VH-VL binders against q0atu2. Designs and how they scored, part 64

Target 1, 119 residues: q0atu2
Amino acid sequence: MLDKKARIRTSREYRNVFEKGKRLSGRFLIIYYVENALDNNRFGFITNKKIGMAVIRNRIKRQLRAIVREYQGQVKNKHDIVLVARAGIGKSSFEGMEKDYIAIMKKAGLFARNANKID

## First folded at step 21 (VH-VL)

Design mm21
Fold by ESMFold2, fold request of step 22:
Structure mm21 (fold): chain C 119 residues (1-119), chain A 122 residues (1-122), chain B 111 residues (1-111)
Amino acid sequence: as target 1 above (119 residues)
Amino acid sequence: QVQLVQSGAEVKKPGASVKVSCKASGYTFTSYDINWVRQATGQGLEWMGWMNPDSGDTGYAQKFQGRVTMTRNTSISTAYMELSSLRSEDTAVYYCARDTGYDSGQFYFDYWGQGTTVTVSS
Amino acid sequence: QSVLTQPPSVSAAPGQKVTISCSGSSSNIGADYVSWYQQLPGTAPKLLIYDNNKRPSGIPDRFSGSKSGTSATLGITGLQTGDEADYYCGTWDSSLSAGYVFGGGTKLTVL
């Protein structure tokens, strides 16, 4: 996520999503999400030590950011969304994480009308 | 050999509740969501909702919100659908079905239970 | 009225080709992949086509699927008496209260 506008940045912003938002679990990810008052979406990413050492956690974060970037144009606007990596995510491939993300975003009702992968 | 085996037929009076079970075998139960679909006699298929057996998360079709509860017992690989405040219009065959969303990112039902007939009459 | 529109019935003789249409909107067929289900008399539905045009193992290649815009089509060539069934299209709908939707079903009669 390179754009500062599209990031959840402060502890208060993260807390708002966890306290006020809805929660939905997939195989490898949990999402927390809540409507915001902006014209855009914001994304946050959490990997904790249960996932592995720092090199593994950093790889997972990079992969999740790439997935979110790929589909961000398809996400309904005005949402703060936090992706939490589950402990078992290290067993997943990039493709497995991507399909998990698509599935839980659809079930959460967060994808706009064209949810297919974009070139 | 994925199998979904459902509980037997039920006859209920209006206002009662019914709970249908769906026992899964031949795959890792917690890795796939279970959906419930019903079909009234001579009618089409009607999607009721999904349930994640790992987390217990659910999503219900708007028509059934407030009346349906989907649950599971992971120790016996069994999903449940309970429908309350039954009306004669709820007379239908109720199916459980496994969805493939986590494998493909696309939702379709690759395996179905045999169906459970629920009859609501006075 | 179903969210996805199918003809109520179609018929043809053995050996002929039939097509079954499924019309939707930008929030369902236009945004997501279509599956087809076969329901033989007195049985549960069975997956026939997924991802618009793919066949599960055990489904003969005379069953085919396609999608264009907000419409999908099931094709059956070399029609057999055993193909007499109800056929349903299905897909994810991303509109209000996102969820799965089916067509109203098409009864295929083999004469």
Scores: ipSAE 0.797, ipTM 0.910, lowest interface PAE 1.0, mean pLDDT 91
Fold by ESMFold2, last read:
Order: C-alpha cells, then structure tokens, then sequence
Structure mm21 (fold): chain C 119 residues (1-119), chain A 122 residues (1-122), chain B 111 residues (1-111)
C-alpha cells in the first residue's frame, strides 16, 4: 500500500464504504467493501480504542497494512475495502490475522489472482 | 470429537419449504463456518453455500439465490438450511459440513453431517 | 455439468494402483488448493486429502494427492475392496460468483 491512490483517506470515503458497502466478518476482522468508479483498489483500516492502548492499536494497524500489501496483487480491482479490527484481535498472531484476511477476502469474492491480468 | 448431527428425513409437496437442522458438538460452534451440500440420487455433490455462525453472514451459490436461507441458533449450537418453492428436482440428500477457512486460509470440509433425505413429491 | 472434470469411473484389481484426475481452470485449481473426498456407498463424504497433498489423521499414506497447473490427481496404491467408493475433488473458485466447486465424481471399482 505505497501508493496514495490505494488509500481511503477522508471521513466521507470511509462513510461511503460503511453506508453503501457489504460486510463480512471473520474471527479477528470485519471487512466492508463496495465497488468504486476508479481503475484501482483503495484500502482503509480501523482500530477502536477498546482493542487496547495506542501502541497495541498501531502495531495491529501496521500488521494489517503489511498483510494487505502482500496480497494486493490478488485483489479484484475497482473496490474500496475497509478492514475493521475486532476486539479480540490483540490476542491473535500475525499468521492468524493473515489467514483470517485470506478467508474473508475469498468468501467476499474479492480475490481473483489470475483476473488481475485482464488489463 | 467433532460431530454434526442432522434432523430426520422430510417428505414435502411441490411449492412447500423445508428446514433442515445440523447440531454441532465437540468444538466451538461460532469458530467455523457451516456449509450445505446436496446430492440427488446417483448424482454428484452440489455446494449450496456457507454460513458464519458467529455473525450470521452467508454466501449462497447463484443457483440457490432467492430460494435458500441459512441460519443458526448459537445457544444450541445448531445450523439450519431452509429451501423454499420446492420442486421435484430438489429431491436429494442434504449435508451440512464444517469448513476450515479461518484456520488455514484454505477451504475444505473436514467434518460432515450424516445427511438428511428430502423427498419432494405429490 | 461439473466445473471440475473427473473421469466417471476407474477400476483395478486389489493391490494395484489407480489415479483419478481432476481438471479445472485458472480460477479454481490454478489459483487455489485442492481437496479430495471419499464417499463410501450409503455414507456421507469424508475428507481424504487437503491442501493438494496433505492427509488428515487416520488416512493411510497409500492415498496421495498432487496438483500441476489447472489439474489435480488423487493416487491410491495397494487397492483394497473397502476402497470402492465415489471420489470427488473440490476447491474454491474465485470467478464471478465466488464459491466452492466439486468435480463430478469418479466411481472406483475394485475387482
């Protein structure tokens, strides 16, 4: 997620996903997602204060960004996707978060590794 | 010992609905999704959809969109599949199965119910 | 028709080896891990192979799996009469309406 174009930045952009998007829950994550009018995907991350102190929340956010970056090439284009950390995520490992992400992205129909080469 | 125990056989008329239950034991019910798979006599397996018992989220195969509803009651560790507007072609054995996606990121069905025969005839 | 293609039947004598093929596409076998299920007559399916080539506890090593490109293969050596069953491959399909798909099934007959 290096590119500014791949980030959801404003409160309005986040609100659009929450209001118009679909929702799927895993063990540690909830994703909200909606088709956008761009040629690319955008990702956003939410960590609530009830998850823990700021150091814990920042670590989780950094880990989720790394996971998204690792799999971004497999994600179908034209989607805004917000990852919301669930309260129990602080007890998970990086590997646990990663497998949760893979599972919910597949069930949401957002992974299509070979379809990424359609353009 | 993980076990999925399904409700008994059902006989229905065309146009009716059927609701099959699947009671889970031997694991934390809300930690794994339940899938439903059916098999007509002498035919192959046909995936119908998945249901997350924690959230109630579902994903249905296109063929069943609008006719299937998958639900649960977490207090009794039971999943349900309801199929409406029944036709004779819906005569099949219906299985519930536990998927492992959240453990591995890969989907397969490690435990299956014994099956519930649903017969649709006048 | 099945999204994944399997031969409708295979046969061999006790003690022999058979293979069962499963042919798919880039949106399923080509992109995801394959599992195999055994269905003995009159019973529910049972997981036989997962993650292309791994066996659950209790499945003997004479059952094996492999995957190459968009195809997968189940191998069974040392055939026993108790192996007579239908065998199904399965995998996640990432195409338009993502979901799980099975092969059409292969009936194994042991002479």
Amino acid sequence: as target 1 above (119 residues)
Amino acid sequence: QVQLVQSGAEVKKPGASVKVSCKASGYTFTSYDINWVRQATGQGLEWMGWMNPDSGDTGYAQKFQGRVTMTRNTSISTAYMELSSLRSEDTAVYYCARDTGYDSGQFYFDYWGQGTTVTVSS
Amino acid sequence: QSVLTQPPSVSAAPGQKVTISCSGSSSNIGADYVSWYQQLPGTAPKLLIYDNNKRPSGIPDRFSGSKSGTSATLGITGLQTGDEADYYCGTWDSSLSAGYVFGGGTKLTVL
Scores: ipSAE 0.684, ipTM 0.891, lowest interface PAE 1.5, mean pLDDT 91
Fold by ESMFold2, look of step 21:
Structure mm21 (fold): chain C 119 residues (1-119), chain A 122 residues (1-122), chain B 111 residues (1-111)
Amino acid sequence: as target 1 above (119 residues)
Amino acid sequence: QVQLVQSGAEVKKPGASVKVSCKASGYTFTSYDINWVRQATGQGLEWMGWMNPDSGDTGYAQKFQGRVTMTRNTSISTAYMELSSLRSEDTAVYYCARDTGYDSGQFYFDYWGQGTTVTVSS
Amino acid sequence: QSVLTQPPSVSAAPGQKVTISCSGSSSNIGADYVSWYQQLPGTAPKLLIYDNNKRPSGIPDRFSGSKSGTSATLGITGLQTGDEADYYCGTWDSSLSAGYVFGGGTKLTVL
């Protein structure tokens, strides 16, 4: 359910994030992020063929999209953010990917105040 | 089993730099970020920043931007914190601490080094 | 001034109960989990409570934590002489200069 306006679509858009953006690495993910000129955030997802076969890469992309969707209301607006799966991500659970995402987004300063729901 | 062992006490003059080391053992060094926290005599804890040993990524508290550099040498499982342009106000005990963000998405420091006393005096 | 506010000191007799408060804001305690650290005289801090109310292995259950709104509380029952220490709350703060913040510390005296 990630909105079409919230997707990075073109090679030029991806290149802009990689060339102009900041980079933070977690255990399973790397994020690249840069301020955009929009009212909203946009997200991109990259899984290299070294991660595994297409079935594995597609499953990881689907899981990362689900994680991003869960926390998208917490993300400070006006950012283009690319999630790059690291080679070791296949050894992670969904929960492991989620914890990694939360940690690196906090360290990047991309979550807004009062962002998460406490259990 | 997890241990963080820091370098010995340092005495420095104003304007100098100090580099404190923190050797990790008992876990995979590159799997957890190292944070640095200082404590002036009779004062509270002051967070200085975090460093990812795998990537070398850092995030510094604004107070220390431009004066602090956090690095590592992964081959010897050692983190470093260098503080430059020292003043008497920098006299403190400096701690390294392991954070748990990648395990839980929440940040706390589960293991601490023994501390390194840095004294800045003329 | 510390971002998180704690009383500077508290005291109680052996065997009694004490609580230590930690007051923050919507950008820290209100948005994230609280941890507590014990610092015995002359030693490094030690993790006492994490995730608001969880104890690491080896921490007795007479230490407890809770959180409500933008405030957290450390409770210590069955007070012992060995509990005499400084206690710090800590949490992530997502405001300007996002990073970790500590309370100012509370010195516990066992009389």
Scores: ipSAE 0.797, ipTM 0.909, lowest interface PAE 0.9, mean pLDDT 91
Fold by OpenDDE, last read:
Structure mm21 (fold): chain C 119 residues (1-119), chain A 122 residues (1-122), chain B 111 residues (1-111)
Amino acid sequence: as target 1 above (119 residues)
Amino acid sequence: QVQLVQSGAEVKKPGASVKVSCKASGYTFTSYDINWVRQATGQGLEWMGWMNPDSGDTGYAQKFQGRVTMTRNTSISTAYMELSSLRSEDTAVYYCARDTGYDSGQFYFDYWGQGTTVTVSS
Amino acid sequence: QSVLTQPPSVSAAPGQKVTISCSGSSSNIGADYVSWYQQLPGTAPKLLIYDNNKRPSGIPDRFSGSKSGTSATLGITGLQTGDEADYYCGTWDSSLSAGYVFGGGTKLTVL
């Protein structure tokens, strides 16, 4: 779904975000974010076993990728961002995840322009 | 019914610190951020920062960076705002307010405390 | 010095209509939803409008909000003496220091 260049793919890349990035917690998500040296943003997704069975984890990951893809054009450039699903996310709606993502990203100051769907 | 009840008035000397409390009830305390807003006498509202009661994460207005500390005690659903190095300009009514960012993705303050008057004078 | 600009005062007679403007920039009003708060004398602020034009429960429909570009407007029809208060606009600012910002406030006097 996301372009290959927009994905965090290696353990080294993830480690860099966790070690050097900032952390913010939302209701369903935790984000780690750090500036990168690229001209584009990269996103990573983590769904641990505490989320549930593999089928659930994969569903959550697909949903988070969809959310990120929807708003990627509004995110400030040159950032690596890792989304970590929290334990309760499996019981949340897609809309709930989306709103949580927006709130966290706003608090992180990562939106460059209006991220609201209404406007 | 959602309620935010703040601690009583404070009188402090310049250079001292003040810690105001805000006890929440009627909802899940850890599910909503608490914000602090102050208002000097005859002046407008000034946003100070937010605090996530679940994680303890905070975000402060630049003006108060290094001087404000927002904390919470989840066991008693109470948020705290401590302001140090007080000066006369800090004399104001301080409000705690709940925002609905996680519910809607939008930030507005749907419930407010009654306010705490902090007076800084020598 | 407030990030959002409001007229310092407005006045009208009972039954009339008043509007209160709120001007910002592309990083705040232009980028996010606007909320309005009513503050009666000696009381804490109260949410009046959220998401540009939505009213919380208990707020009469004679209060309205709108937003266009980097400006927002609060409208009050059928003005009542009990509407005499200070009104503040507010929104999230996405500048370098992300956070909430308020207007300077508008004193509404009912003549």
Scores: ipSAE 0.918, ipTM 0.958, lowest interface PAE 0.5, mean pLDDT 95
Fold by OpenDDE, fold request of step 22:
Structure mm21 (fold): chain C 119 residues (1-119), chain A 122 residues (1-122), chain B 111 residues (1-111)
Amino acid sequence: as target 1 above (119 residues)
Amino acid sequence: QVQLVQSGAEVKKPGASVKVSCKASGYTFTSYDINWVRQATGQGLEWMGWMNPDSGDTGYAQKFQGRVTMTRNTSISTAYMELSSLRSEDTAVYYCARDTGYDSGQFYFDYWGQGTTVTVSS
Amino acid sequence: QSVLTQPPSVSAAPGQKVTISCSGSSSNIGADYVSWYQQLPGTAPKLLIYDNNKRPSGIPDRFSGSKSGTSATLGITGLQTGDEADYYCGTWDSSLSAGYVFGGGTKLTVL
C-alpha cells in the first residue's frame, strides 16, 4: 500500500484537486492533478458505481493502487493526483490499465524519469 | 485497414485561419489520439500537438499555443486542426497521425494521413 | 534547432550498411522509447522502428534500431536504391512542456 502521507484521504483534499487541478482523460482513466505545498506526492482513487458492483470497484482500485505504487518514484514531486476510473475500465486488463496510466501521466508531464519497462 | 484521409490543399493570406480535416477509418476513432505534424518545404518534421477524440482533450506544443485549435467530430470520425494568424512561415504540409499511447504507453505514430499543403502568401 | 540531433545526410552504395545517429537528452531519448520514420520523396512519413528496436509488420529486417543512454541509432543493411529517403527519429519529451519531439532528419542518398 501507499504510505499514509502519499494518500489523499479527506474530502477537502479531493475537492481541492477537483477545483484547482487540471483534468486529462485516458482510455480507461481520468486524472486530476495539481501542485501541492508538500514535499511529496499524494494519490487518490475514485471508482464510482458506473464501474460495476462493489467487488469490481474494489478490484479496480487495488489494481490502480498497484500501478501507482510501481511508478510513484518516477513522478514529479509536489503533486496531488486523483485517478478516476472510467466506465469501460472493467473490460480492461491490468496491463491495459497500466499502459493507459503511463500514457496519461506522460501527457500530463508528470513523469520525471523513465517510466518505461523493458519489453 | 486503418486509414487517415485529409482535406485538400489550402491557400491563405497572412492573418487568416486555416482548418484542415482528417477523417479516420478502419478502427475505433475515439480509442486513439490524433496528432498533427507539419513540415515546411525542405525542412524537417515538427510536432504540433495531440487531441483525444474521446474527451476532446488537447496538448499543444508551446510554439503553437494560442494559435492552434485541435477538435473532432466523433459522429464522422473526423479530426480538425485550425491554425490562426497565419504567416508565411506557416507554409507547410500538415499531417495528421495516430499515436499508440493508450495501447502501449508509448508514443509513436503508426498511421499517417497523406498530408495537406497549406500555402500562406500575400 | 531540433530537439534531437541527426546528421543532415548520409550516403552509401547499394548493398552497403549505413547508420544514422540520433542524439538527445535525459528528458527525451534518455527517458522514453525512440521511434524512426522513413519519408520517401513526396510521401508522408512511415513508421519504420518503434520501441527502440521493433519493426512494424512489413518492415524488412534490414532495418534495425538501437538505443543507449541519450542516443539512438538506425541501421540499414543491404542498402537498396529504394531506401533513398529522409529518416527521422522521434520520442516523447518529458520536459516542462511534455510532447513529442523529432530529430532534424537525415537525408540518405544511395550512390
Scores: ipSAE 0.919, ipTM 0.958, lowest interface PAE 0.5, mean pLDDT 95

Design mm21
Fold by ESMFold2, last read:
Structure mm21 (fold): chain C 119 residues (1-119), chain A 122 residues (1-122), chain B 111 residues (1-111)
Amino acid sequence: as target 1 above (119 residues)
Amino acid sequence: QVQLVQSGAEVKKPGASVKVSCKASGYTFTSYDINWVRQATGQGLEWMGWMNPDSGDTGYAQKFQGRVTMTRNTSISTAYMELSSLRSEDTAVYYCARDTGYDSGQFYFDYWGQGTTVTVSS
Amino acid sequence: QSVLTQPPSVSAAPGQKVTISCSGSSSNIGADYVSWYQQLPGTAPKLLIYDNNKRPSGIPDRFSGSKSGTSATLGITGLQTGDEADYYCGTWDSSLSAGYVFGGGTKLTVL
């Protein structure tokens, strides 16, 4: 699981990312991201009711958290990043979500080699 | 059966703009990003940027920031690249290419257009 | 000077083998997968190798790829006159100006 320090927690924090950040879409995900004033990254996850029932939304959130945790060491520090599940995400596999995440994070310029060693 | 068919050759004067089209067929146009790559005569390949046909999102190489615009019309499965403030150094063949990032998480160009020659001379 | 360095040219006789090197850095070849493209005279590039060492359908197994550290190599055995082309390596670069990068290209001549 993500550390408590690595979570976007408040409505104000989410609003800041949506209002000040950049947006980039993949097949199953949209990311919003903005530089923060911290020395670490923070992640948020949004699934709306249009995606499905609570069981389905909870499964998708768990899968996305697992993906983010797996690649967190490669992410450039000092960013707040919100992952928004697109309506079609229920048709994807875990591997499909993972590949989508990798692709959009690379295109956003958010991956770096050994991110935890970069300042 | 994937095809990318590009518009014909263009001759332009310095300071003008050029817009090259790339019509896709044989796959779902909105499912793959289109990249643009150019090649001056006798020179290597130079990546210019990517465009997501579904969202319209783009990412441009720094060299072309402020001069390039990549767009699309999804109803006719066509991508466009417009380069403004042309210089003689922009004389090149311009290619569109489909990238595979969403299939694998890794980027490579599996299908290419035939190329569009743009000549910039006075 | 390209981000990925390739020799400008290589040559060998029909039936022989050659290798084409591609040298990069930890932000590109060291962190990501390498692809190779063949460009026959007067044509668009064509994907030859992806994911370091995989061949698309229709590419014969005398074309091979490998990667070690920050370098990649394209190998061609049993050279044929039809292999005369320009060859480019390419990969994603994750540095501050993130984007796709190509090598400068290698002209293969089969004598």
Scores: ipSAE 0.804, ipTM 0.910, lowest interface PAE 1.0, mean pLDDT 91
Fold by OpenDDE, fold request of step 22:
Structure mm21 (fold): chain C 119 residues (1-119), chain A 122 residues (1-122), chain B 111 residues (1-111)
Amino acid sequence: as target 1 above (119 residues)
Amino acid sequence: QVQLVQSGAEVKKPGASVKVSCKASGYTFTSYDINWVRQATGQGLEWMGWMNPDSGDTGYAQKFQGRVTMTRNTSISTAYMELSSLRSEDTAVYYCARDTGYDSGQFYFDYWGQGTTVTVSS
Amino acid sequence: QSVLTQPPSVSAAPGQKVTISCSGSSSNIGADYVSWYQQLPGTAPKLLIYDNNKRPSGIPDRFSGSKSGTSATLGITGLQTGDEADYYCGTWDSSLSAGYVFGGGTKLTVL
């Protein structure tokens, strides 16, 4: 999983992102993002019951964490980012989720450098 | 067969507003962003912004912020681009184009409308 | 004025090969995939190349794309009269204001 310092962990931290952050929707994901006062980024993950059973929600959460870890080094610093899984994500492939993440993060202007795996 | 069909030519006075429509067919309208690109006569392509038909989210080029509004009517699979405070420099052909960002993670325009000529003259 | 720089014009005889360059920066071409568009006279642009070097269905293999560093190149072999058009490169820019950017366009004349 992500390092402790790279995780949004408290309800207060989540609330801050939802209240003060910007919101963008992708096909399978919604992101809320806001600048923080730290030297690192923090990520949060929301998987509601509408996306499926607990087993599915846990799977999706693991997959999203894997995606975030993969691209963590390319994300602009000093941001709190919450990923909210949309209802259709349960039927999406890992690759589909990854593509959606990349697209929405690009639209948000949160990538500091090349976010593509291959040139 | 993906198609984007735009509204007809417009003639406007300086200071007026113009609203161009783009009707999509042949695919799920809410699954792909619509972008707007304009081209002045004899000039190059200029990206104006994107609009997510599902959420209504938008992102505009800085040059047009405060003057452009991109919207949609999902019931008729139609995107709209409204440009206000028109000036002679806004005379151009305006294109809508489908964005593949959510599908591939990469941004390029795989389908284009036929273009709408907007003329701004006194 | 355009964020990406292209030569304003290129020309060659039928059957020859031409290349069109596209120069950018670390925040655009250096950071994302490049696409190319063909615009025949009086028509809307058409996707020609995506993801640096991939061709959509219907685009002949005479058209090729490549990218290195902050520059991209479009290659056209076996030039035909029907290739006479304007060509534009484009990519996503990850600068402070994220968005798509185009090159200034290159007019290809078939002699």
Scores: ipSAE 0.918, ipTM 0.958, lowest interface PAE 0.5, mean pLDDT 95

